# Ledger of designs, part 10: VHH binders against q9m2c9

Target 1, 358 residues: q9m2c9
Amino acid sequence: MACIVEDPQRAGQSNETQIALISGVPDDISKSCLARVPREYHMAMKCVSRRWRDFVCSDEMCDYRNEFNLAESWIYALCRDISGGVFLHMLNPFSSRRSWKRINDYPYIPMREGMGFAVLGKRLFVLGGCGWLEDATDEIYCYDAAMNTWFDVVPPLSTKRCYFACETLDGKIIAIGGLGLNPNAKRTWDIYDPLTRTCKSCSDVNIVPEMEDSFVMDGRIYIRGGVGGSSTAVYSASSGIWERMDDDMASGWRGPAVVVAGDLYVLDQTFGAKLTMWCKDTRMWIHIGKLSQLVMKQPCRLVSIGNSIFVIGKDCSTVVIDVENVRKNKMNGVMVCSSIPKTWDDDIDVISCKSVAI

## First folded at step 1 (VHH)

Design h9 (framework vhh_8h5u_2)
Fold by ESMFold2-Fast, scan of step 1:
Structure h9 (fold): chain B 358 residues (1-358), chain A 120 residues (1-120)
Amino acid sequence: as target 1 above (358 residues)
Amino acid sequence: EVQVVESGGGLVQPGGSLRLSCAASGFTFSRYSYAMGWYRQAPGNQHERVAIITSGGDTNYPDSVKGRFTISRDNAKNTGYLQMNSLKSEDTAVYYCARDLWEGYYFDYWGQGTQVTVSS
């Protein structure tokens, strides 16, 4: 596959009027039926016929599943190994036996530090980064989770960056700050549209150079960076304006952050592991519960699905926290957790985690 | 119950050739369009994909083996093959056959492996 901007629905035009999706059933009813099949069986469905494969990989399939409220979020972990570079692990949280599974890495992704990891629709993007003897890169790698394939050619970023904030907002990937040979790169951001291959580069004096963490909440990108994570900034994509972060909110950002149902949660790893929530009404941090750090290998990454937070350790060992249940029982300190064992692969490190809904 | 079994490995000199075989049982390659892949693992390294062949006969190879290795399959015998030519010392690894549910990125059954050693 030469181009990531192509509409997958336009591939494979042929004998459509001669061959029904399901013998004796109108195509609109067939599509409705196929869309209701759980995601775990989509791989098998792609093996039935070219028409089933084309439909299962199409935006039309995604439209049906969204309309029927059937889309399933699966977790993808970007990992590094001790010798081979970077690769993906995948977790289906809806499986009766939740286990991590490895995805092969062709084309081979170079091992780099400070790479961005972003999700847009059904696609995962790995952006930028730097090597031991290589300065920052503008290369992008793309994995399509519905097609289960890597794209050979992906348009690059306009600026070479590493250790930058990387978020999706308003259908675009926004890459903010970071390091590179261009001394002005640390005060710039790129808005990258992978569908049209358009880039817009902007600059502002309020951008922190080295990024440690970021999250999206209420149409804004929050970033933390600089020496010891001491600097914060907020970007409003709709207005293009940089805002100051609330100092009390910033002071509680002492670990990985995740947004669940519009609320900010932080796993504060200082003096143990504490899950805290930013209360917008009172503008104070609320202690939600304590997670035993003896079970988790730090540093941890967070991803949310529905009302659950998945705390993913360095080795992919995972703890699942039901936030809705914790909220209902906050006064008695009850926290509902389950665990998922580490991957079968030895000596891996998790770089970043994202969920992809199909 | 569902399994694949590799054979044909051994010791060979640089520039030599080997043909690996993968016998499948518990499923057929032509049913439900299953693909088949060859993977290798050298000491200290993670598994690396060497070749994929789809039910339709389409093939993919990484640059490291492209032009030297050829994957094929015989659906009637329910067997896959990897023809390895112009072998190099860096091709030394345990070679695995895997059932691939789609396009070489998601697989559920691995074989036990067959050792290939390329040395003088």
Scores: ipSAE 0.000, ipTM 0.107, lowest interface PAE 21.2, mean pLDDT 75

Design n1 (framework vhh_7nfr_2)
Fold by ESMFold2-Fast, scan of step 1:
Structure n1 (fold): chain B 358 residues (1-358), chain A 124 residues (1-124)
Amino acid sequence: as target 1 above (358 residues)
Amino acid sequence: QVQLQESGGGLVQPGGSLRLSCAASGFTFSSYAMSWVRQAPGEGREWVSSISGSGGSTYYADSVKGRFTIARDNVKNTLYLLMDSLKSDDTAVYYCAKGSRYSSGWYRDAFDIWGQGTQVTVSS
């Protein structure tokens, strides 16, 4: 049956959707083949046809790649430069010549301090922030990593905030505390739900106004802030209760944090850079190793992929540390390091980093 | 505000055909995936089919593959389900659902807005 447009029981406008993805091949087999292509070629695949573009950009392809362990985690760094606003740098850690590449797509993000950076599925969100001529903002910018395109319109936060904790949990973005305008952001948090495009605001006395760092571990959001990073709090999503952080655990949180397979790692940037791990069994911090200050420009950011920690310096110089043996044996390991050179832009600063799996 | 209104259901004999329609309003229709979900008497909801915002990608439950076709008209803000070779097991209330664009699996298991439903009865 070549054509169904003349059938009164069928929509004539659906004829275009019946065009095969690959001539002479059933669509289910074609989709299986397309989904197995390495991520670096996905942009080229989107140029083949509208149906290929739609499939490559679809959640169906993303879900298939996740189900069959084909997904590749790439690192996205939110950066600023001295001559312009903010922009994204991208790193494919699976490339033979690993290098940072700039994403030049619209829209332009104004240069702001204290912005939130969050990942949900295949999408990156930049939220809030403030400037010298601007109080805290509620603006949100969204980049779709599968489409390689910024969204034209994104609903704002319900509360204007900057220097706040920004984490994803249970399919939602949670923005906690920070500085802002009326209503006062200081003791509130917003739960942004992209499914409904709604934002809900809550309040609690345990929220620190100015946030320095945060991380998610075991269904809890850990936050650190205040003068010198001396105040900590833990939010349990399942119970809705704010808790006190273990004092011994909190004492070692003196730099950026990352969670690898349920274990907390912190890069202690006090008087140099040293990687430490919180051992839950002994309730003690374990020293993993030191990083060279000649190569690693502080402040650094951490991203985990599999059993590796990517330590990203201010200029995008990156060191890769394998922590599999430390994680499994709960003891000091020998750092297995490789490096990725900085970008050739001498004036860029990394603000935040996240990984996106596609 | 946001509204989804189904129509086109009815009584049909086994082997027959029906065309369901869903009129959408209150949101940018072309920006969202749309789905059909059904519920038989006394049973839970069963996902039937989904279509991407552009109409370029379509997905079907194994129980309806080769028999049903999902389509959309982004100019008219209307979603369609063309049902061929209907079986008694297809008897259910059919709901139009607005899908999520952010969660993994949005095409089959993540929906934020539902219509009121239209009854399909397949009997001799």
Scores: ipSAE 0.000, ipTM 0.124, lowest interface PAE 18.5, mean pLDDT 76

Design n10 (framework vhh_7nfr_2)
Fold by ESMFold2-Fast, scan of step 1:
Structure n10 (fold): chain B 358 residues (1-358), chain A 119 residues (1-119)
Amino acid sequence: as target 1 above (358 residues)
Amino acid sequence: QVQLQESGGGLVQPGGSLRLSCAASGFTFSTYAMSWVRQAPGEGREWVSSISRSGGSTYYADSVKGRFTIARDNVKNTLYLLMDSLKSDDTAVYYCAKGFYDSWGYDYWGQGTQVTVSS
C-alpha cells in the first residue's frame, strides 16, 4: 500500500466507455423507443451513431418488432437485367407513393437461371442456378434487409443445383432436387441452417429432378415438377415423410401459388390469368376473378401481405388483390384491386418475389 | 476491424476435458451474442453453442448438450467453451464467431483451434 497524491490515468489499458443510446435515458427504454420507429426511417437512424446503427441492424430490434407486432413486410423482387445481371428491387407497400426501387450493391449476382430465392427473418438468400456454359452452382448470396447490404462470405450448398424447389421451414432453407452435373442432385435435398451456416444433405429416390414451383402450407412443403409439371409431392415437417398430393388439389395448380391466412391461391396462367382458391371444406377450386394479359405480363409472381395478394408481372407491374372475406362472399368474377406502376426500365424480368418483415 | 483469436485446443483422450478461449478485439464485445462453430475433417461447419450479450441465455446443439458449457467474460472480452466427456466425434477445428444477430459476413476469424479426441 502507498499514498497516492493523484489517481493515475492508466495509459495503454483497454478504454471501455459505455455510451448511452439516448442521452439521459436508460438503454432498455431507448431501445424500446427506437424499435417503435416506422421502418421507412430506419436508414436515417443508422446515420445517427454507430450504436443506433448496430441496434437497428440487430436481431434484437427485429425480434422486438416482431414480438410487439410492429414489423412491416416489404416486397423484394429478384430480377434479371438483360444488360447487367441479377438485381433486387424493393417495394414498400405502406408508402403513400408506392414504387419499386432498385438495389445496386456489391457483389452483383451473376446471370443465372433456375436460382432459388428464400427468406429467413430479415435475410434474403439467392441459391444455386446455372448459366451459359456454366453447370449448376452451389453458391449462395445473402442480403440483409435491415443492414441493406450483401454478404459475400456465405457457405455454399452441399450440392450444386438449378431448377430446384426452395422453401423455408422450421427456421431452415430447404433446397429440393433440381439439375446438376452430379446425377444424385436430382434425388437429394439440402437443409441449410442459417444459425450454424451449415448444410446437411438428404436423399430420396422419389424426388422429381426438375422443379417448376413449390409452396409451404400448414407445416408442409408442396412441390410440382417433371415434364409439364405432371409430378407433385408433399413433405410433412412433423413426420419427416414425403406423401402424394391430393389429386383434385394438384389439378388446379396451373401457375404460381401463394398461401394467405392458411388458404392456397393459384394464378392459373393456362389461358389468360385467373385467380383461384382451394377450398379445404369442399375440396374444390373456387374462381375468384381474372386479370387482363394486356395489363399483366406473364409469367407473374405472387406475394402475400396480410389479407392481400400482390401479383407481380414480368416487368414489376403490380396488382394488389384484397382477399379478405373472399371465401365468405364467394365473389365469382369480382376482385377488389389496386395497382402499382412498373419499374423505370422495360428490360427487367422478375424471377422470384418474397416479403421480408422488419 | 473485428478480430477473434481462438486457443486452448489440443490432444485429449475420450472422456477427457478441454477449455477453449477466444480473445475478441475491434468491436464492443459486451453488445454482441457470440458463438462456437466447429469443422470436422472433410465435413461442413457445424454450430456448437451460442451465448447472449449478457451471458444470461445459452444455447447448445443437441450433440453437445449436457457436455459443453459456453461462458463469457465481458470485462476481459473473452469467450469460453468448456468441453467435458469428449468423444471422438468432437474432433474438429473450433472457431469463434461474432454472433448471428449483427452480421453473417463476419464469419470465422483466425485459424481456429484444433481439438483431437483420440486414444
Scores: ipSAE 0.000, ipTM 0.144, lowest interface PAE 16.8, mean pLDDT 76

Design n11 (framework vhh_7nfr_2)
Fold by ESMFold2-Fast, scan of step 1:
Structure n11 (fold): chain B 358 residues (1-358), chain A 120 residues (1-120)
Amino acid sequence: as target 1 above (358 residues)
Amino acid sequence: QVQLQESGGGLVQPGGSLRLSCAASGFTFSSYWMSWVRQAPGEGREWVSSISGSGGSTYYADSVKGRFTIARDNVKNTLYLLMDSLKSDDTAVYYCAKYPRSGTYYFDYWGQGTQVTVSS
């Protein structure tokens, strides 16, 4: 079932009455007004009427908010617990009461290692992975952040894979390499297109088999992996060609990466947590600052919103770093940070983090 | 043809109890995980409970744990939800849902739902 719209209890009821969204106001104006309401109030709006709920959950509302720059990026953390399965936590970074909240929809996703996590529009995708009693899988799970519901049917990947690079580029999800019972998985990538609901596989002998990190920058997917050291590669989606990464840039890529306003930031976790930035002009890595290992549980994940980097620890404890001054003046002496407490849930681990704009 | 039919909903006072039933047909009932999912007015769908094909494994949402019990009768092809100590927050349409495979999150078939209203 695609939508959370309730089946009409009676066909006659839906045919008899044209219920206005706002009494005395044309629906086009009403929709414009409703679309301008901050995202934090959307759940309350769903309680006003069935028509308001249907509009708030609709693609129309999300499209309007995106087109007119009303969309708010919230952070979603894919988590696992010791006793259960996989679930989502959510953070509104614009709330004065910044706190992680658990999404209590379908707590039964199999616990798997090496899953991909991707965002496309208002939807979150969980792809692949492997477990103790199962080899790599091709299963895909989809969560709609506007509807707050899991999709009933999602087509699988073309190839079963785990520990692979998973990125969104040009409206598609690209899953690159990884491990699987098919020995050729490490030399292939899948392109999942949600508009056509198709997944196609491509191959190249130069793909790194075990993926550790990836990021998208300037229309290219950068990947890092390999057993004995960092092997890097760059995929150009527009040309379909694999390129070599800048060696100086690659040598400083020693942890999770995020792109802020066209600049690459990496959290080096080899001795404490050190935030660094790649400076294109000098072709050197700039040290921004250090975070305490005592406060941040490794491995950390990075998400950017605006000029801020959210460093999310294994337990969802979060440090927010404002890099506007660094970006603006290319200075490394000022690191402004704040904190957000860990989740109220005990014994959780963050697997991956993404932002979703609604 | 797979068919799921819920029953047993109604109006109840806070602290009361209700027993929901779901009659299943058109598939080998004992081979599939089954779930209860609810939708409160103005809210999204919320998973409530799941039970394995044999009945040997059960899972509950934190909001209902200790108050609700999921059960099944594989001879009668019927799924049950026993709801004790009902609260106003339990007011919702309750749906019976079938998993396509054990260990997957999406449901391939849903019932029509049964309304539960807990009066204040």
Scores: ipSAE 0.000, ipTM 0.131, lowest interface PAE 17.2, mean pLDDT 76

Design n12 (framework vhh_7nfr_2)
Fold by ESMFold2-Fast, scan of step 1:
Structure n12 (fold): chain B 358 residues (1-358), chain A 124 residues (1-124)
Amino acid sequence: as target 1 above (358 residues)
Amino acid sequence: QVQLQESGGGLVQPGGSLRLSCAASGFTFSSYAMSWVRQAPGEGREWVSSISGSGGSTYYADSVKGRFTIARDNVKNTLYLLMDSLKSDDTAVYYCARVEYYDILTGYDYFDYWGQGTQVTVSS
């Protein structure tokens, strides 16, 4: 091996042009200090210096916060107003003053039905959809939660689709089936890789019906769709193979689903709102509790953070349910930890909700 | 037909102990959470304690915590309330109740079936 000695003059010049993040503190220590500041102060930190702004907006800060369990889970809701305008609401569930806030600094998102909503790292994606007089689209809109900005240019999906299953698994967004001008849309799925900004299209001979709901559990994507939501299917992303869903499990899927610590919970909305859990050991649905129809506006959406389920009503009225005891003891009892009032906006519809850890 | 029948009430001196029993029939006992609810003369009903279907979780009103113990025997279809360090304020009719559902919004148990009650009197 040849030993090459670095040019000391160039090393000296590099040091002369560098400005410390915090005077008298090495950058590695400064970064660890900045990464420990609560997210609510991150906007103020961006005003301190260009180097602070660059670090706060960086993947480096996001990765550090995740690795050292400093990341805060915030809830983002994709909503529509009475005019049909599509926008994002955000909620800090750990704030002393829990309230939904509208994000207004975004490009116009066209009013569309059947859009996908996905989260990867600090970024939120709105994909596809169709309009009253518009066929399905392949457009993708991306919002960076650390930068609080939309990306100007995002590559499209490989296939125009609406009313499709949209889930994240293994660092990728998977868009399955749905409707589109391409008659093969029902038999295809797109795998979007944000690292390469590429979209891979896949196909199968099995017809995938119009999608109503989906969830990810144990490395698989479960989908429900078809006439009256009567058809179910399971996609294994690792193998690319379609599998059969357990009929007993499928029979209890009568509303929005959420997975908490490997267990499936469903809010059954057929006769009021009843929270149920699928017990894998007994292959039975367990009734957990009931929400009053008079207080919770249907349709509801579910988001999990830790051992808590956030039940988000049509108007963003939110109930927080602690299911840790149910998970441990398979009981019927749960504890309501808190409630969060509806937004200031009248007559809004919640389309989809996701949690972002940043 | 669902039936709940309480027993074990009576007259006891302050500081004494009693054990209440509730015999359940007409349903799969282990599939339901069960509760004890009491009613003092001239007052409304007050929730005392609840137990999950498996018996793995128990809940108590602050007024009885540390003094009362709720238990169940799913083989015998029987619910128990073990009452220690009884006070005059514990004087009430004690009802066994089957939990129909837990209302997630209010944090209260709602009941579909009730026993006829058993009188507990704590006096000198």
Scores: ipSAE 0.000, ipTM 0.156, lowest interface PAE 17.8, mean pLDDT 78

Design n13 (framework vhh_7nfr_2)
Fold by ESMFold2-Fast, scan of step 1:
Structure n13 (fold): chain B 358 residues (1-358), chain A 123 residues (1-123)
Amino acid sequence: as target 1 above (358 residues)
Amino acid sequence: QVQLQESGGGLVQPGGSLRLSCAASGFTFDDYAMSWVRQAPGEGREWVSSISGSGGRTYYADSVKGRFTIARDNVKNTLYLLMDSLKSDDTAVYYCAKSLGRYFPTGYYMDVWGQGTQVTVSS
């Protein structure tokens, strides 16, 4: 018998009425209204309809929230457990319940040493690293914090790297130095551009090999590496050149670093945990205060949100320091403004921490 | 061109200590991760410890954690293994090994091996 030819004009016809995001309201006004909903309710909004889900997960939602100055910074900790599994914990610092929550959606990420962890917009990137029986890798894993899902495909780094500096600057991820199969890897850096989805490679003989720590301040990337963190370097994005770090500034960089309101803070973990600040005007380190070693499981990681420094211990136990209040009082003692308990999971190690604004 | 020469092995009683050294030549020592690997008679090679090129990162097998310390002197081109609280099951030939290229895989992914130094732990 005759075959029925599917009519192209009827193909894809559904009985779905073309429904506005909010009944009786133009979509542009509806999007403005939806963008004003606090981040904690965004998961519930995704369950209302496909159109709401698509908007909440979109770059357009993030653009509205940024335009309205509504973006909320939440803390993400990259952790490993005793089985060698790698996963994310998330903290909403503005929640009345302030507790760490494990993110259940993740691919198997091999346990690697010297991985990079970077934030670009609403996305978290895990880059590079080396394994006990695996060479340095160029693999990149991407987590979208608005979708709460991992991306299947991310272009790799141009060079396999571990123990490298990993920072975000001018809308790009910059991976600097480290160890890899390329004999010159320690003297190269990769610039990942999300708009083009391309990785550009650069080189300079002054790049230190193995990186321990880095931070971004005033359009520059500061790097510390070598035995005991004795070697430093500074990359200027505006000039594209590598500069020497101020020796007095470098001498005080003895632990994890964070920039708050344009000022550099370092947690010196020798002889206890001591917070110090670099004073640009006097070119001297100022001692801000001390944390009790007995309360925090070292090594600690630092994240800044507004005028607060979140000191995150190895077990995710967290201490919050209000920098404005401490700066005014100049007290050299115990300076804890509030605390957040560790996770309930046994024997977690925090690898790195970043904040993501949505 | 590349040569690794171990020394410092010997006979020691249980609970004793030994310091192993590995003299390296023929390559830029601080550009490469270094490892210690051991082999007991009739058994396969077992990775013991690794240290990054700068010395800023150290790694240990679970069997030696808290008892062994790996260190390097990049001025002298020398790798060290300080062994404390030695046990009879630590008896093996200890090999110094250079990583392949500029990264530090463990175990059998080594570019160059030394000839080994014997450690015997017995009463």
Scores: ipSAE 0.000, ipTM 0.169, lowest interface PAE 16.1, mean pLDDT 77

Design n14 (framework vhh_7nfr_2)
Fold by ESMFold2-Fast, scan of step 1:
Structure n14 (fold): chain B 358 residues (1-358), chain A 120 residues (1-120)
Amino acid sequence: as target 1 above (358 residues)
Amino acid sequence: QVQLQESGGGLVQPGGSLRLSCAASGFTFSSYAMSWVRQAPGEGREWVSSISGYGGSTYYADSVKGRFTIARDNVKNTLYLLMDSLKSDDTAVYYCATLSWGYEEYFQHWGQGTQVTVSS
């Protein structure tokens, strides 16, 4: 008799023993709700239940937030203290009280110089480097910003290198050049793919052994190195070839570089601190303005979020510049900026900084 | 126990198309990045493509970019590889694999493979 009337809800019934993420709400709707919660609350969400923790830590949540343009870029600074300890500081620029926070969840990271720092998705990578008594290394350390944990095992680079350029392009980390006793580090690059654990090493005459700075713009990696930073080259990922950099563009690359909304900005620290922008249309450098006294603490690192440049000094004191506002309302050759104080760690050095979107 | 079962391989002419499927069970499929890896006769394993757990991020080997599309259906626990404009060099056994961090090997679990042959 029961077979005479078929209940459509029984034709494809789901597992009723599954624990719901939110009581009385389907999991797909619950996940969309959880994914829309601001990033600052994600740590608290991990304490609600094991299923919430697993979802918050998952690629699923990060992919959802990226797909629906919910991702928030936070700044991570790789720092070294007076004892040679390596650690991360983190800054939430969307917080009502913007302040640097130390990340304490990490295993021992050896004291090294000339390390690479790269971002791919939700993960931060620390690559290579050398010790005072040891040659360059091929070791890689990985921090997952969604899990807030370090990974114990990460495959190494194919080539040991320090003081090299390190950039992310087309879902891969590219490590270019380097110094030390490793003959294969000079004039070579490694293309490291963390999803496949593959590492390919190539070589090209345009690569200088000592790298000072690099940036990614329009699908290309720009590098500067050699004596006094006089040698430049451009790598095109689409063609896989090295090109010559525009001489006029190269002549103005006199300090740390950052790309904001597709435009190149350089902080010229040769005498004071001056922000300049490369105008692609006219092929000329445009003076944007002069920075506050805080940006004179060298070396400064640059990171961009939206239309803002974060200038991070050696002591982690930070100056924020809204370049769109400065461009439209330039004020007598000075930039109006906000500041974020240094951490309570008095003897720290910022090695590198990157933003991670989650 | 994690189980991966590939299907959809076969003989196809150059310029043709094939769709590979991988049925997954024994784990929370949506929480794992998934990959396709191939091995041609007498050669080592070559990574082909990977997709994140939610499917928002996809990655391709240079040799297949623009010709292959990786996709997943997390409701059906199934991974797909849509292969277009096939070439003789695409002839290989194609394996479905889970991708993990913190292990000695990135590819933790493998299927038994499905044979793709591109020939006239």
Scores: ipSAE 0.000, ipTM 0.179, lowest interface PAE 17.8, mean pLDDT 76

Design n15 (framework vhh_7nfr_2)
Fold by ESMFold2-Fast, scan of step 1:
Structure n15 (fold): chain B 358 residues (1-358), chain A 121 residues (1-121)
Amino acid sequence: as target 1 above (358 residues)
Amino acid sequence: QVQLQESGGGLVQPGGSLRLSCAASGFTFSRYAMSWVRQAPGEGREWVSSISGSGGSTYYADSVKGRFTIARDNVKNTLYLLMDSLKSDDTAVYYCAKDIRGYSYGLFDYWGQGTQVTVSS
């Protein structure tokens, strides 16, 4: 209610006590220089000074890197070990030796089934899920990839959910449908706004209770769920209405989906593993190529970075597919791929994976 | 400790020929399929050719079929690409790539440093 008017002299005194980021260089120029340093060196930069650490961890640095198209997408996989412990692994796709690396900061997350995973800016969100002795939860956990730490407290969802669709759109996290103790969970979605830390609940009779997969394309959220993945629907954020999915498009959605440069790719796992692409112009699915099942342990997860699709198996073994040549009509039935092996001998399973740009 | 080292690139006139070599070490060469992949300036990677571990099966992109020949010497642990009737469109950095688990269809776990091929008058 009350506006506090700060004394300009105190603001001046505070500024006078700040040391320069780089000696002899104005802070604006220093920040521009620091923002251009490749992400792999950001941990080393945090060791230079408290001011460098604070800038590297700040929203300001992420905003600079995004504005100048310097942001690098790295892959984060939430994994469980044989003891039920959960932790993050990360993959830097720009490293000369592509390898999975364990993050030593533990999320304090109970091992749950059917959790939602969403990325907004530099932060990864883990939402909902159910336990062996627990019905669905409304708990949210947040990891900051620039700080490399989990947040202590995050406001919960409006409705307890597990096995639901979870996507980011227009700066918000949208959790759709799923199972829960509240019977309305089956027909509702939550819109979580991390700027205001509020959660708004909405309802629609067309929402399928149990979700298998979802993706965002052209400002719309596509969902697939129900018995055998037979039910599909499309949410339009601009209009706030639910639409029917194109039946021809829906017929080809037989596995995990990812959008690369505005085009939908699906790893069809019905018989073997086939990468397919939806052609909007012809309204047909185009077969891109086939992956060997000897290396890929299902269920696989897909993450896109630039023009590459990362196919991540349950054991975290990863295959990288470059689809730039497909878009340029240079490929003829052969996929250009590379592989990234797991770096551990333990029984470790991937729970979920997302890319985070910094 | 897998290492792949390409050689044999250079400047050649249109219609000319080049032979690329890739020296491999750190793995049992004869048990893995090998491939050539190229990247032109400002373009994405383009798969060129693959050869099975035994050398019994070869595969070519339509853009190079009939002009390029892939071969291997499993005694010398060396992969070859013989390029005939070179065109300006063949200008690229050519990479040697190792396939995983004997797969011949573009599953690569190691890459060489690349060798530059320039086709220009």
Scores: ipSAE 0.000, ipTM 0.086, lowest interface PAE 24.7, mean pLDDT 76

